# VHH binders against q9y6x5, part 491

Target 1, 379 residues: q9y6x5
Amino acid sequence: LPPKLLLVSFDGFRADYLKNYEFPHLQNFIKEGVLVEHVKNVFITKTFPNHYSIVTGLYEESHGIVANSMYDAVTKKHFSDSNDKDPFWWNEAVPIWVTNQLQENRSSAAAMWPGTDVPIHDTISSYFMNYNSSVSFEERLNNITMWLNNSNPPVTFATLYWEEPDASGHKYGPEDKENMSRVLKKIDDLIGDLVQRLKMLGLWENLNVIITSDHGMTQCSQDRLINLDSCIDHSYYTLIDLSPVAAILPKINRTEVYNKLKNCSPHMNVYLKEDIPNRFYYQHNDRIQPIILVADEGWTIVLNESSQKLGDHGYDNSLPSMHPFLAAHGPAFHKGYKHSTINIVDIYPMMCHILGLKPHPNNGTFGHTKCLLVDQWCI
Below, E stands for the ipSAE of ESMFold2; O stands for the ipSAE of OpenDDE; V2 stands for 0.75 times the mean of E and O plus 0.25 times the DockQ between their complexes.

## First folded at step 24 (VHH)

Design mc2 (framework vhh_7uia_1; at its last look DockQ between E and O 0.81; V2 from the best seeds 0.81)
Fold by ESMFold2, look of step 24:
Structure mc2 (fold): chain B 379 residues (1-379), chain A 124 residues (1-124)
Amino acid sequence: as target 1 above (379 residues)
Amino acid sequence: QLQLVETGGGLVKPGGSLRLSCVVSGFTFSSYAMAWVRQAPGKELEWVSSITGSGASTYYEDSVEGRFTISTDNAKNTLYLQMSSLKPEDTAVYYCARVHYVWHSGRWEPFDHWGQGTQVTVSS
């Protein structure tokens, strides 16, 4: 019987929520499995890039999903949350569900993980739901478990995506203890439902389950705004993405645009593309614009001062507030083991190992995850 | 044809024990997980317990764990539920069901075949 893996993401689940809120169901899951307390994600710490990094093992510059909003100057194509289905954007990498279902007698299933409703390299997940945020967690779970239980060839890799706590984190901010406690309790109840469903179906002991997230969330404030219109006329550039990492396509001489921006705020770093810090691994893709502006944690770049969110993400990936966690349970994993940190790109080669897949070239390091796995020499 | 038949229900005092049986036919018994599901008067169906087709793993709803034991006898194609330390709140019709998804009434349902049910009444 081939090994099976269910990969679950709760969007925007900041790692320190685990110690600051109560999660009886998730804590029981962790107690009988493994926990990685902090997963260092990739810059930019946004939803589409980080979900694709999990399933490709690649930095954003290498997989080509470099932000939630992108522009390609050669093809004149735009990418956004509402315009993300063109395979052009996704084809610079091969995600694990494609590799998995091309194996003999295997298929893949997906409930709304970013990219799973796109035919990447002319291959779409064998079973999938078209993205629709109105579909309940219960329905997503029911479809995934139906596919895991009933499909021929068998589903050996499945994904499940849920929009919380990201949506509420943006709305309330991570420091709103009352509202976030309510939201996080509902998420813990969903994790309890997941485990109970797998037990009811007889899947629990032989299915590997990873529960993780793409990024965290930091508090924003009306008092922490950076107004670009105060520094530069909008006619000098095209704005590809705004906050907290702005992507600037100059309409005039690039150095002139840089000079107008470099002293705009002490709370914003301005980089020419070639000067972006090497530790970001965020330079070598044409979709990365000639100038980027990186706001300090908790600062928001705006054009006017009319509307503000209370929480955001996308900041420097060294910030603990941007880091999610990873928990896992199943026959491949130890019981009761905690690990401090891995890189988000390390998840891909670990998943390939569990599934017996040959990983594509990637930026992950299998050795970083060895201690989570029962079949590996840890020390 | 596929058939599931429950027996063993009855009236029992609190603290008592009862063993339910579900005789199955028409499929390879060891190829499917099996479940017990109950319905108390005026309540929704409640999952009670499941066992894998191999018999290697058993699972229980929280309120019955430690009191109920699910098991199988593959030679007799029979699923059992041994109920101990019975409480009035265990009063229900108990069904055995095969774990396999079926399209029904506009959604996928996790049990494609059910027995007729057997009444368990726990009364002082």
Scores: ipSAE 0.719, ipTM 0.918, lowest interface PAE 1.4, mean pLDDT 94
Fold by OpenDDE, look of step 24:
Structure mc2 (fold): chain B 379 residues (1-379), chain A 124 residues (1-124)
Amino acid sequence: as target 1 above (379 residues)
Amino acid sequence: QLQLVETGGGLVKPGGSLRLSCVVSGFTFSSYAMAWVRQAPGKELEWVSSITGSGASTYYEDSVEGRFTISTDNAKNTLYLQMSSLKPEDTAVYYCARVHYVWHSGRWEPFDHWGQGTQVTVSS
């Protein structure tokens, strides 16, 4: 039988949650598999960009999903979570489920992973669920496992997405131990449900499963706000994205806009597009706006509004608070092995290897994950 | 005609043992994973154990791990569940089921065929 891989994402699962909270089911999963303690995600550290990086192996500037909110000046199109179905936004890359889907005697399945309900390069997974936050994890899991078991041609790659603990992280803040303990307990229980379902179906030993996340979460406060309206008149620019990385489209001379913003706050860096630090790999795309504002960790960029979020993400991808983890189990993976760090783009070539797929050009390094795999040499 | 018939249930003291049998007809074990599931009074159906078609892998729910053993005898077309160290909490109707998704009542169910069940009662 061809190798099978299930990729699971729990949105906003900060890596250090594993150290600060109890996860008996996840720990058991790790014990029988592998753990990467920290995954350095891509800048900006937002949901759509990072999920697409996982499945493409590309930095944001390369795959073209550069934020959760985007604007293309040429086509005048907008991208948002409520407007993400236009293949225009996704077609700058080829995600792994498309590559897999196009193989003979294989198919892909998806439960609400970003981009999976969009035809990319005129290809869509044979099985997918339209995004609906109201659909339970159980139902998502049931569909995914059904497709993994019953499909012809067989589903060899599947994705499963869940919105927690991100939503709760935003609501409560990651430092709320009481509420986050409750939330993370539920997440662990869901992992238990996943494992149990796979065991029940007799799939556990033959299915490769990756559990990961797209980003972490940092604590925010009403005492750490950057009000742009105090620095620049709204008529001078269009806001494409707000916090913690604001994308600014000037309506007047770019330099003038820059000069009005550059000293707006000591807790915010202002970059002209050409001056964006190279380490972000966030420059070479037309969808990146002429000016970006990057708030310091825990600071929120606002207009004349108050933020209700006690946690947020999207900050510098070098910050530990932004880093997720990766755990994996299955015939491709060692048992009881822990690894310190990888880059999020490294996941793609690993998955391609596991599935026997030829990877598209990507920014990942297969060598970074070799030690996780039983068929690879690891020094 | 597919048929699953459970036997071996009964009354047993805590700490006791029972061996459940499920004789199958109409299909071959090697082609399907098999499972035991149970339903206690007032509770939902609970998965207990699974065995792959090849018999190479066995799986158990956490509460029965180390106490129950699932196995098959292909020559006899029989699925077994050896239960030891039984607890009152194990009291339930036990069903053998064939693992295969089927559309039923508006949803996908993981088991397409069931037996009639056998009652297991653990009581002092």
Scores: ipSAE 0.895, ipTM 0.966, lowest interface PAE 0.5, mean pLDDT 96
ESMFold2 (binder alone), look of step 24: mean pLDDT 82; pTM 0.815

Design mc3 (framework vhh_7uia_1; at its last look DockQ between E and O 0.87; V2 from the best seeds 0.80)
Fold by OpenDDE, look of step 24:
Structure mc3 (fold): chain B 379 residues (1-379), chain A 124 residues (1-124)
Amino acid sequence: as target 1 above (379 residues)
Amino acid sequence: QLQLVETGGGLVKPGGSLRLSCVVSGFTFSSHAMAWVRQAPGKELEWVSSITGSGASTYYEDSVKGRFTISTDNAKNTLYLQMSSLKPEDTAVYYCARVHYVWHSGRWEPFDYWGQGTQVTVSS
């Protein structure tokens, strides 16, 4: 039988949650598999960009999903979570489920992973669920496992997405131990449900499963706000994305806009597009706006509004608070092995290897994950 | 005609043992994973154990690990569940089921064929 891989994402699962909270089911999963303690995600550290990086192995500037909110000046198109169905936004890369889907005697399945309900390069997974936050994890899991078990041609790659603990992280802040304990307990229980379902179906030993996340969460406060309206008139620019990385489209001379913003706050870096630090790999795409504002960790960029978020993400991808983890189990993976760090783009070539797929050009390094795999040499 | 028939249930004292049998007809174990599931009074159906078609892998829910053993005898076309160290909480109707998704009543169910069940009662 061809190798099978299930990729699971719990949105906003900060890596250090594993150290600060109890996860008996996840720990058991790790014990029987592998753990990467920290995954350095891509800048900006937002949901759509990072999920697409996982499945493409590309930095944001390369795969073209550069934020949760985007604007293309040429086509005048907008991208948002409520407007993400246009293949225009996704077609700058080829995600792994498309590559897999196009193989003979294989098919892909998806439960609400970003981009999976969009035909990319005129290809869509044979089985997918339209995004609906109201659909329970159980139902998502049931569909995914059904497809993994019953499909012809067989589903060899599947994705499963869940919105927690991100939503709760935003609501409560990651430092709220009481509420986050409750939330994370539920997440662990869901992992238990996943494992139990796979065991029930007799799939556990033959299915490769990756559990990961797209980003972490940092604590925010009403005392750490950057009000743009105090620095620049709204008529001088269009806001494409707001916090913690604001994308600014000037309506007047770019330099003038820059000069009005550059000293707006000591807790915010202002970059012209050409001056964006190279380490972000966030420059070479037309969808990146002429000016970006990057708030310091825990600071929120606002207009004349108050933020209700006690946690947020999207900050510098070097910050530990932005880093997720990766755990994996299955015939491709060692048992009881822990690894310190990888880059999020490294996941793609690993998955391709596991599935026997030829990877598209990507920014990942297969060598970074070799030690996780039983068929690879690890020094 | 596919048929599953459970036997071996009964009344047993806490700490006791029972061996459940499920005779299957109409198919071979090698083609399908099999499972035991149970339903206690007033509770939902609970998965107990599974065995792969090859018999190579066995799985158990946490509450029965170390106490229950699932196995098959291909020559007899029989699935077994050896239960030891039984507890009152194990009291339930036990069903053998074939693992295969089937569309039923508006949803996908993981088991397409079931036995009639056998009552297991653990009581002092």
Scores: ipSAE 0.876, ipTM 0.959, lowest interface PAE 0.5, mean pLDDT 95
Fold by ESMFold2, look of step 24:
Structure mc3 (fold): chain B 379 residues (1-379), chain A 124 residues (1-124)
Amino acid sequence: as target 1 above (379 residues)
Amino acid sequence: QLQLVETGGGLVKPGGSLRLSCVVSGFTFSSHAMAWVRQAPGKELEWVSSITGSGASTYYEDSVKGRFTISTDNAKNTLYLQMSSLKPEDTAVYYCARVHYVWHSGRWEPFDYWGQGTQVTVSS
């Protein structure tokens, strides 16, 4: 019957953690499958945008989830962690689980991947968990495997999301070896539990599994703050998002706001929307504000207060510290193959190929992932 | 009536061998994955081995790999666990179970039917 795919994200898993920490279970997974050592993600390197790019194959300007905090000037709607359920925000693209479950005799399941509890184009994942961060990984895994094993029509595409190591990366910083070693060992144990559950259920050899992440993490410091209040009064703008990419909606003449900000710090680039570098693919959407501020790596934009974050992400997507990895195992994938890099948008057309789905127009390049797949000639 | 009946347990000396059997009735045997699960005295249930309904793939927990072999005979509707090089740590009640999720005690459990178990004791 149809091929099956489980897509797993461990939020904030920086690619070089694989080299700098011990992962016996993940390394066994990789040994029997494939590894992409660095995945170049999309700008801005934030959670909601990059998770949606994985499942749509689109740059943020094209799928419309351009940040974790957004404002749409035409409709006057706001998006945030606590206000993310309006389909308006998600409807500029069609994620793979929607395409999948509209096929004859197929369904999709989800354990908390961003957007899977929203009816996008009037279609919500066939089986899903409402987002709740207090639900354990074991419970998420149990529901996903129950749906994969028991559902009719069969679940052929499933997603599983976990908040670590992102939460701990923000709290401790990626350079805190003691705390991050403990956190990353727990994550490796969860990967071991995942593999053991799939073996116990008889699913391991016939289920394609992708383990990936949305972004990395860089070290922050109280010595690297950019105090925005020192440069401009709050009354001149509305703050849509703050750090490390600030989104500025001017309340007065845009050029005046730009000029007040341009010399604020040598560690921050200030862009008028039309001047945002083309390589970001971050310009052509009304949700991108007229002025953005992009902090240098490890710098934090603050108002008149100190920051308590020791790690952050959202920076320039050319930075290696912002890059996650991708590992995969299953009948579609080679065994023991390592690949240096792909673009995060390339994951979508690869997944469509594995599932036999016609991809929507997207920014991914199937050719970049051909060497991972057993049915393709690698050239 | 779906039933799973284990036999073949007993007392065996360290290094010995034993074959457990699980006779199945009441469903199409080859259409479900099957598992062996054990419970040592004072311990929680521990997954031991699984086999796919087709018989094409077998899986083992690390401590038994290379010593235990799971197999099926579809003509007899029987699941086997061939155990060799037995250790005192293998002492447990061994259950066969069918892989199919069931709602039980407020959660989904991965095994809907269990045998009554057979005692395996490895001692001098």
Scores: ipSAE 0.679, ipTM 0.906, lowest interface PAE 1.6, mean pLDDT 94
ESMFold2 (binder alone), look of step 24: mean pLDDT 79; pTM 0.788

Design mc4 (framework vhh_7uia_1; at its last read DockQ between E and O 0.85; V2 from the best seeds 0.82)
Fold by OpenDDE, fold request of step 25:
Structure mc4 (fold): chain B 379 residues (1-379), chain A 124 residues (1-124)
Amino acid sequence: as target 1 above (379 residues)
Amino acid sequence: QLQLVETGGGLVKPGGSLRLSCVVSGFTFSSHAMAWVRQAPGKELEWVSSITGSGASTYYEDSVKGRFTISTDNAKNTLYLQMSSLKPEDTAVYYCARVHYVWHSGRWEPFDHWGQGTQVTVSS
């Protein structure tokens, strides 16, 4: 039988939560599998871009999901969480579930992973749930495991997405120990439910499971605000995305807009598109706007009418607070092995290897994950 | 036709032991994982243990780990649950179930066939 892989994402699970909170179920999962303590995600460190990077192995400039909110100047289309179903936005890359189900005797399943309810390259996941945040984890898990167990052709790749602890991180801030303890305990319990379900069904020994996240969370404060209205009139630009990386579409001369913003705050870097640092791999896409503003860690870019979050993400991807973790278990993985760090784009070639898929050109390095795999030589 | 018949239940004192049996017909264990589930009065159905079709892997709910043992005898086409160190909270009707998803009452259920169940009562 072909190898099977379940990819699970708990949105906004910062890596250091593992050190600061108790996770009995997750720790047991790790004990019997592998842990990557830090995963360097892609810039910007947002949900849609990073989830797509996980399943494509590409930087955001390459796969074309460059933010949670995007604008294409040519087609005049908009992308957002409420408007994400147009294949136009996703077709600049081929996600792994498409590659998988184009193989003989294989199918893919998805429970609300970004992009899985969209026909990409005229191919939609064989089985999927439309995104609905009100659907319980239990129901998502039930569908995923049903598909893994009963489908013909068999589901060999499945994704499962959950919105916590991101939502709570935004609401409470990551430094709220009381509330975050409650939230993280609930997540650990869900991991327990996942493991128990797989054991109940007799899938545990043969199913590869990856538990990861797209980004971390940093503490924000009302004392750390950058008000754009103090620097430039709103009539001079269109805001495509706001914080902590603002995407600016000038309505007047770009240089004039830049000059008004360049010294707006000592806690914000302002870049013309061509001057965006190379290390971000965030330049070579038409969907990146002419000017981007990047706030320092913990600073929030606001307009006069903006509401504030106590936690946020999207900052420089070199910041530890933005980094998630990766844990994995299954026949492909060692037991009791810990690794310090990988890049988030490295997950794709690893998953392709596990599934026996030929990867599309990608930015990941398979060598970075070899030590996690039982069939590979570890340097 | 498929049939599962549980036996071996009864009244036992705390700390005691029971061995449940489930004789299956119409299929072989090699094709399906099997499970024991239980339902206590006023409580929801609870998974207790599973064994893979090959018999190579066994799994247990946390509350019964170290006390219960699931096994199969292919020659007898029988599934077993050896229960030791029984506790009052183990009191329930125990069912043998075949692991296979089935659409039922508007939902996918993980078990397509059940037995009639056998009553286990742990009491002083």
Scores: ipSAE 0.903, ipTM 0.968, lowest interface PAE 0.5, mean pLDDT 96
Fold by ESMFold2, fold request of step 25:
Structure mc4 (fold): chain B 379 residues (1-379), chain A 124 residues (1-124)
Amino acid sequence: as target 1 above (379 residues)
Amino acid sequence: QLQLVETGGGLVKPGGSLRLSCVVSGFTFSSHAMAWVRQAPGKELEWVSSITGSGASTYYEDSVKGRFTISTDNAKNTLYLQMSSLKPEDTAVYYCARVHYVWHSGRWEPFDHWGQGTQVTVSS
């Protein structure tokens, strides 16, 4: 039988939640498999960009999903959470489900992973759900397991997305132990339900399962606001994205806009596109605006208003608070092994290896994940 | 035609043992995972145990681990559940079921065929 892989994301699951909260079901999953304690994600540390980096192995500048809100000056197209279906945005890369289902006698299935309801390179996931946040985890899982069990040609790659703990992390902040404990217990119960469903169906020992996330979460405060309107008149620029990485399209001379912003706050770095630090790998794409503003951890850029969010993400990808984890179980993985760190772009070539796929050009390094895999030498 | 027939239920005292059998006909027995599912009066259906079509892997819900053993005899097309150290909370109708999704009542259900059920009663 061909190797099979289920990729699961719980959005906004900060790596250190594993140390600070109880996860009996996830800990059992890890005990029988592998854990990567910290996954170094890509800048900016936002949902759409990082989910696409997982499945393409590419930095954001290379795959073209550079933020949750984007503008393309040539085509005049806009991208947002509610306007994300135009293949134009996604076509700069080939995600793993496209490569997988183009193989002989293989299909792909998806329950709400970003991009899976879009025909990327004229190819949409063989089985998919249109995004709808009101659909329960149980129904998403039931569709995935139905497709894994019943489909011909067989589903060999499947993916499943859930919005928590990201939604609650924004609402309460990661430091709210009472509310986050309740939220994270519910997530652990969902992981228990996933494992029990796979066991009930006879899939558990022969299905590779990766449980991961796209980013973490940091605490915000009304005491840590950067008021952009105090520094520059709104008429001088178009705002493409606001916080914590603002994307600024100047309406007047770019250098003049930069000079008005550069001393706005000691808690914000202002970059001309060509001056963005090389370590971000966030420069070589036309969708990256001429000026970006990068807030320090826990600071919020506002226009004389604040959000009700008490937690946020999108900050510098070197920050431990922005890092998720990865756990995995199945015939491809060792049992009871813990690994300190990988890069999020390394997940793609590892998944390609597990599935026997030739990876497209990417930024990942297969060698970084070899210790997780039973068929590889680890030193 | 496809049939699943359970036998082996009965009355047993706490701490006792029973062996349930499920004789299967009408399909290639090794092609599907098989399960035991139970229903106590007034309670929902509860998954008990599953075995893969190959017989290579067995799975149990936590409350029966170490007390129940699922097995198959492919030559006889028979699924078994050996139940030991029985407790009053094990009282239920026990069904064998084939793992295959079917559309029923507005959703996909994971079992397409069920036996008629066999009653297990654990009481002093």
Scores: ipSAE 0.741, ipTM 0.923, lowest interface PAE 1.3, mean pLDDT 94
ESMFold2, look of step 24: ipSAE 0.723; ipTM 0.917
ESMFold2 (binder alone), look of step 24: mean pLDDT 81; pTM 0.802
OpenDDE, look of step 24: ipSAE 0.888; ipTM 0.963
ESMFold2, fold request of step 25: ipSAE 0.730, 0.722; ipTM 0.919, 0.917
ESMFold2 (binder alone), fold request of step 25: mean pLDDT 79, 79, 80; pTM 0.791, 0.787, 0.795
OpenDDE, fold request of step 25: ipSAE 0.891, 0.895; ipTM 0.964, 0.966
ESMFold2, last read: ipSAE 0.726, 0.722, 0.735; ipTM 0.919, 0.919, 0.921
ESMFold2 (binder alone), last read: mean pLDDT 80, 80, 79; pTM 0.793, 0.793, 0.792
OpenDDE, last read: ipSAE 0.896, 0.898, 0.884; ipTM 0.966, 0.966, 0.962

